# VH-VL binders against RecQ-mediated genome instability protein 1 (rmi1): the designs that were tried, part 9

Target 1, 235 residues: RecQ-mediated genome instability protein 1 (rmi1), of Schizosaccharomyces pombe (q10160)
Amino acid sequence: MNQTTTLSTELTELGVRVQNRWLQSLLDYLAKKHSTGANTTPQLVMQYLVASDIRESTTSEGAAPYIVSEQHNVRIENTMLLQIVRVREIGISIVNQLEYLNDLEELKKLKGQKVIRLVHDESGDEEQNDDDGLTEAQDAVQKGSELKKMCRLILEDSNGQRFWGLERKPIKGIQLSTKLGTKLLVKNVLVRRGVLMLDPNNTTILGGSIEEWDKDYFPKRLIEELKGELSKTKA

## First folded at step 23 (VH-VL)

Design fc (from e3 with heavy chain L100Y)
Fold by ESMFold2, look of step 23:
Structure fc (fold): chain C 235 residues (1-235), chain A 122 residues (1-122), chain B 112 residues (1-112)
Amino acid sequence: as target 1 above (235 residues)
Amino acid sequence: EVQLVQSGAEVKKPGASVKVSCKASGYTFTGYYIHWVRQAPGQGLEWIGWINPNRGGTKYNEKFKGRATLTADTSTSTAYLELSSLRSEDTAVYYCARGYYWSSSGYWFDYWGQGTLVTVSS
Amino acid sequence: DIVMTQSPDSLAVSLGERATINCKSSKSVLYSNNNKNYLAWYQQKPGQPPKLLIYWASERESGVPDRFSGSGSGTDFTLTISSLQAEDVAVYYCQQYYDTYTFGQGTKVEIK
């Protein structure tokens, strides 16, 4: 079995159906870097694959088996490889989300000025105990946690089909700061009203991103997008 | 041996169009991006755009959008740059260059064509 | 657009001596996700197409002599030729590939 076939088989065991022309291009690059190519492992290939656009790097065998938006009360038993196009928090008001994102930006500026060292922790501890005086956004920033209740995703398969995913139960790693292009393996997922019903049992986060989508996105471009969405809900 | 062989020099009048070819050999054509770059006489390098020969996707430098058209013919392993509404400022050597498919757009350019001089003169 | 500015525009260096070319970008080309600098260096000899020397700011392309090295991060980058040879007379370009593709104006290296 040749190197591409061996690696492809090993990647398939990990749930990813790699496109041969993509893998060969990667191997050409890695061979120049290491001169032997003998050091290439499926784990190394996966690092590049999760950073890729699966429309180019993977085959249609990992795509949705039909037009998802047209389905109701069906279960997709196959394992699909998907990439996240967008993340939206739908269980928390857009106003609170904007406050959270602005507070994160302000905290980042204050941290750069070393102001955190000047703040007395005793006041912060009292605020944590009282919490009634803090918005949900302020509380998340103070605790260093993500602002999260329930996310809705725009997902894309290797054929470029886009569809909705709804987080039925919290999935760790899915939040406003999740990188665009993050790869997911989704198996045994129920489709209701054209929406994938996601939970921790049917969703595995592989990580990664698509750099053209994710560069300079969080938080500034997300803020702009949320402001635009807020304007539309007023109309 | 990776090779990119371009079509010969062109002389055009302002307002005309030109189509430059770039024939690839020594590698799987559909497994790499093709970029186009130009260099005016005595000047630096300017990126025009790229094409993904496998799926036909393209991206253009905004300066050339609407005037440049990138195409590829997978049966002949040939990429094309067509530049319309030529101006004297378009006088340059036009290069094709290859980028890796594993990256989202080929990043750096590891192999270059020999260049095609396009002269636009009234 | 990310503007790439090289310095100097030209330099003359004695055979066997070190040549140093600087490249500055108007925006950081360091991508935090992979911690890589999206910068390449090319050599162009008269009448020839550019030839890739360095990618990821410091990685030497296959077949490029050890005397060529790249360094720097973020917005400030350097190409160093540790011992200039006669065949190194060329114009050198830096290029960013962080957001589209832009090149520096070039630095001509001559023998003194």
Scores: ipSAE 0.721, ipTM 0.873, lowest interface PAE 1.3, mean pLDDT 88
Fold by ESMFold2, last read:
Structure fc (fold): chain C 235 residues (1-235), chain A 122 residues (1-122), chain B 112 residues (1-112)
Amino acid sequence: as target 1 above (235 residues)
Amino acid sequence: EVQLVQSGAEVKKPGASVKVSCKASGYTFTGYYIHWVRQAPGQGLEWIGWINPNRGGTKYNEKFKGRATLTADTSTSTAYLELSSLRSEDTAVYYCARGYYWSSSGYWFDYWGQGTLVTVSS
Amino acid sequence: DIVMTQSPDSLAVSLGERATINCKSSKSVLYSNNNKNYLAWYQQKPGQPPKLLIYWASERESGVPDRFSGSGSGTDFTLTISSLQAEDVAVYYCQQYYDTYTFGQGTKVEIK
């Protein structure tokens, strides 16, 4: 069997229906980068695939079988490969979420300033207790890091259909900081009023991202998006 | 073996439009992005945009949005750049270039067309 | 847009000697998620289209001679030709692909 057919079969066993033209382009690159691409493993292909846009890298065989928003009380038995478009915490107020995200940015700023201060203080006459607010910022971030209750996701399949997913039970790896474009395998999921009911039993996190979506997103662009959503509520 | 062959030189008046073709061979046309880059005489390179020939998706440099239109014909393995409302500063050599499909937009350009000189003058 | 600035604009080097071209970006092109520098180098000979030399800042494209090497990270990058050959007379461009695509203004390399 040729390399693309073998790899496609192996990836299908992992729940991923790869597009041949995408796979061939990857193999062309890997052959140039390495002396041969003949020893390419499905694990290596998966590393590139989870960083891709599944609308381009996978076939519709892993997509939702119908228009999800029009369904109620149906179960999708087959495995779907989905990518996360957005994550929203819905069990905690937007104001509290913004406070946490701003505390995170402040902590990063203070850590950078502390390094610069230590470098420029050559005299060494430091009697201060390191009370520049770093400890307070660390405590605030730590306290706020416990702010996770229930996430709602915007999910997308290989056909570009977008629909909601609701986290019914905590799924490790799903939080506000989850990278945009993270890949999920979802199997045997109940659809209620057009929403996928997600839990750890039906959801597997493959990881990854879509760099165009995720570059410089968390936390700065998330803050901007949440402020915009809050403004519309108050208008 | 990979080749990108572009259409011939063009002379246009200000306000006109031009359409440059880029015919691909030696690879699967729908498995790669096509980028367009121009180079004014004696100057550097300026990216115009890309097209995904498989799905028809495009992205444009904001400088050219509204004036540049990228299309592709998969039956002939040919990509097109149309630039409207031409000005004298649009005088340049226009290149098509190929980017890998496995990345979201092709990152770098591994093969280039020979270039098409477009001259805009009164 | 990320501005790419090359130095020098022009460089004259004796055959067999080292040529060094610098490229600076206005913003880091190192992507933290994969630890790769989104930078490429191209060679353009008179009357020809550009030719890819280096990608990911330091990886040579297939068929590019060993005398070409790329180095640097973040905002500061260097293309080095360790032993200039006559066929290396060209203009060299850096290009970032971190956020859209921008090129440096070019560096002309000539034989002294």
Scores: ipSAE 0.694, ipTM 0.866, lowest interface PAE 1.5, mean pLDDT 88
Fold by OpenDDE, fold request of step 24:
Structure fc (fold): chain C 235 residues (1-235), chain A 122 residues (1-122), chain B 112 residues (1-112)
Amino acid sequence: as target 1 above (235 residues)
Amino acid sequence: EVQLVQSGAEVKKPGASVKVSCKASGYTFTGYYIHWVRQAPGQGLEWIGWINPNRGGTKYNEKFKGRATLTADTSTSTAYLELSSLRSEDTAVYYCARGYYWSSSGYWFDYWGQGTLVTVSS
Amino acid sequence: DIVMTQSPDSLAVSLGERATINCKSSKSVLYSNNNKNYLAWYQQKPGQPPKLLIYWASERESGVPDRFSGSGSGTDFTLTISSLQAEDVAVYYCQQYYDTYTFGQGTKVEIK
């Protein structure tokens, strides 16, 4: 069996149906990178897959079998591979979200400045590791996780169909900081009025991102988008 | 062996259009982007755009938007660059190049065509 | 657009000596999610197309001699030829592919 066929079969068992052309290209790259002939594992392929656009890397077999927007009270039994196009928190006010995101941005700037200062202050004085800034940043990240209530997602399948997903119950890993292009496996999901009802039982996060979407998005572009939404609501 | 073979040199007048071809061989044509890069005489490299031969998706340098058209024929494994409204400043060697893509942005260029000289003169 | 600036514009180095070319980007080309630098180096000899040397800032393309190495992160990158050979006479270009594609202006390497 050709390495491609074997890997494809193994990935299918993981719920991912890979495009052969994409897999071949990846294997070509990996063969060049790994001179030692180390066997490409399905796990390694998955690392690249979750970083890919599933419209390019996967087949239509993992796509929604229906026009989701036209479905009501229908359960999709098939496992779908989806990617996150957008995340919105709908259980928290936009103002509170903006406050949180601005605080994160400020903390990031402060950390950057501290790193710059640490590089410059390699003069010999053992000043005390103000570990307090790292703890505050950790607390801020923890506070951010505490702010999660309910997310609405724009999801996309391998055919490029976009539709809404709504958390019925909080899913760990779905939040404002979730990378755009994160891959999800959704199985046995109920569709109501064209919206996927997502919960921890029907949704598995594979991870990853789409570079084109995720680069420089969080938090700066998200802040801009939320500001735009806020302005429209006031108009 | 991976090869990109480009069409021959072209001489055009200002305002005309030119179409350069790039025939790919030795690999799965639809598995890679084709990039186009030009180089004016004695100058550096300038990226024009890329095409995904599989779906026909394209991305252009803003500088060339509206003038450059990228196409691909999967049956012949040939990519095309058409550049319209030619100016003297468009005189350059035009290269096609193969690029990996893991995402929509693509990556570096590992194989290049031999180049096509396009001369725009009155 | 991310602007790539190389230094120097030209370099004359004796055979067997080290050649160092710098490249600076106007914006970081480090992607925080995968910690990769979206930077490549190319060699172009007269009358030939560019040839890929380095990708991801430090990974050598297959068939590239060990004397070529790439280093750097974020905005500052370096191509090093540890021992210049006669066949290394060329123009070298850095390229970012983080946001679209842009090249440095090139560095001409000659034998002294």
Scores: ipSAE 0.715, ipTM 0.881, lowest interface PAE 0.8, mean pLDDT 91
Fold by ESMFold2, fold request of step 24:
Structure fc (fold): chain C 235 residues (1-235), chain A 122 residues (1-122), chain B 112 residues (1-112)
Amino acid sequence: as target 1 above (235 residues)
Amino acid sequence: EVQLVQSGAEVKKPGASVKVSCKASGYTFTGYYIHWVRQAPGQGLEWIGWINPNRGGTKYNEKFKGRATLTADTSTSTAYLELSSLRSEDTAVYYCARGYYWSSSGYWFDYWGQGTLVTVSS
Amino acid sequence: DIVMTQSPDSLAVSLGERATINCKSSKSVLYSNNNKNYLAWYQQKPGQPPKLLIYWASERESGVPDRFSGSGSGTDFTLTISSLQAEDVAVYYCQQYYDTYTFGQGTKVEIK
């Protein structure tokens, strides 16, 4: 009938329940950019929607159907749209995670200083440092891969309800560097002791972020948060 | 057409409060942020804060936190700035401006009110 | 607390000639996640509210003449008026929206 109704229907078929006032604001902006007849597709809307806060951009029809923390051994058959509030690696020690993140930060500083290249032989402390219990972190940095074994997530639905998700099997794209506010579609998920049991079969990563959460977060603020968590375990 | 119409000029004594209104029309009021910006005579622009009329959330420039209060009345599509404990340095033109809802907090300001002169004098 | 510094504070330009206004931020306003510069330019004529000219550092707002262009990235930005017209006499402000909102002090453009 009208453009917002058509787009809402198409987005619902993709698993997303868009909020009309958010969609209208986006359409107002896009109409100014494309005043000469460009039409808006649901794919273009999705690009903006995954970068949004779903508490503002989506309706409660994609939210959890009840208070998740009060549930045990239930299955949520409905598709939920969720956003990642926090990611924590729980299969690798915090000390190794901190070393990995500090090494990434040091590499960033050296690139920013335009360090003069020097001739380097294949000897030295790089391999000896592996023996001090930091081998897994250094291997990840050296290989240019993500440090990853098993993550616990803090997830949020469109109503602002927060609950935990646990990777039962590794989900590619979920790691320490995953942007805060990344959107997930989760369907047919088991809830055990108030925790969503996530795996690659029930979780689809849509991507995106929430700018206010993610800006300047990785790796510096994550390092600060992990140091605080380490202090609690040593207290 | 999008329009932001502000209340008229005000003259206040130091220590008083002022409340400036900004009535929106031509768009869905709850689908945009409202920002407040002021400009002292012959000076530049200074951001005061924003309000999300749909959720009621606000953010303030630290300079004004504790003195500025942003509110909105969705039934009349009107946003308000209240500034308390007025000083002569608060003499300025106060503008409301709107920002897109699809963005984080409205990024830039695409439409502005006509401005409201607030004069604070002994 | 990103400080925006414009130069010059004022300039006089002959009709039809190029006017160039510089804006420097104390911190980069380029967001690596979307590769956009969080910078806008506004025009303010006497007795009027500011008017949006440019957003994302280089994108013209609807209805803004093509003689206005923005350029630059990171910390250094430029507004260019390629052929100054009489109606372009105004004060011009840059504004960052990377971390809250701050404006440059303004640049007054006059006809020589």
Scores: ipSAE 0.720, ipTM 0.874, lowest interface PAE 1.4, mean pLDDT 88

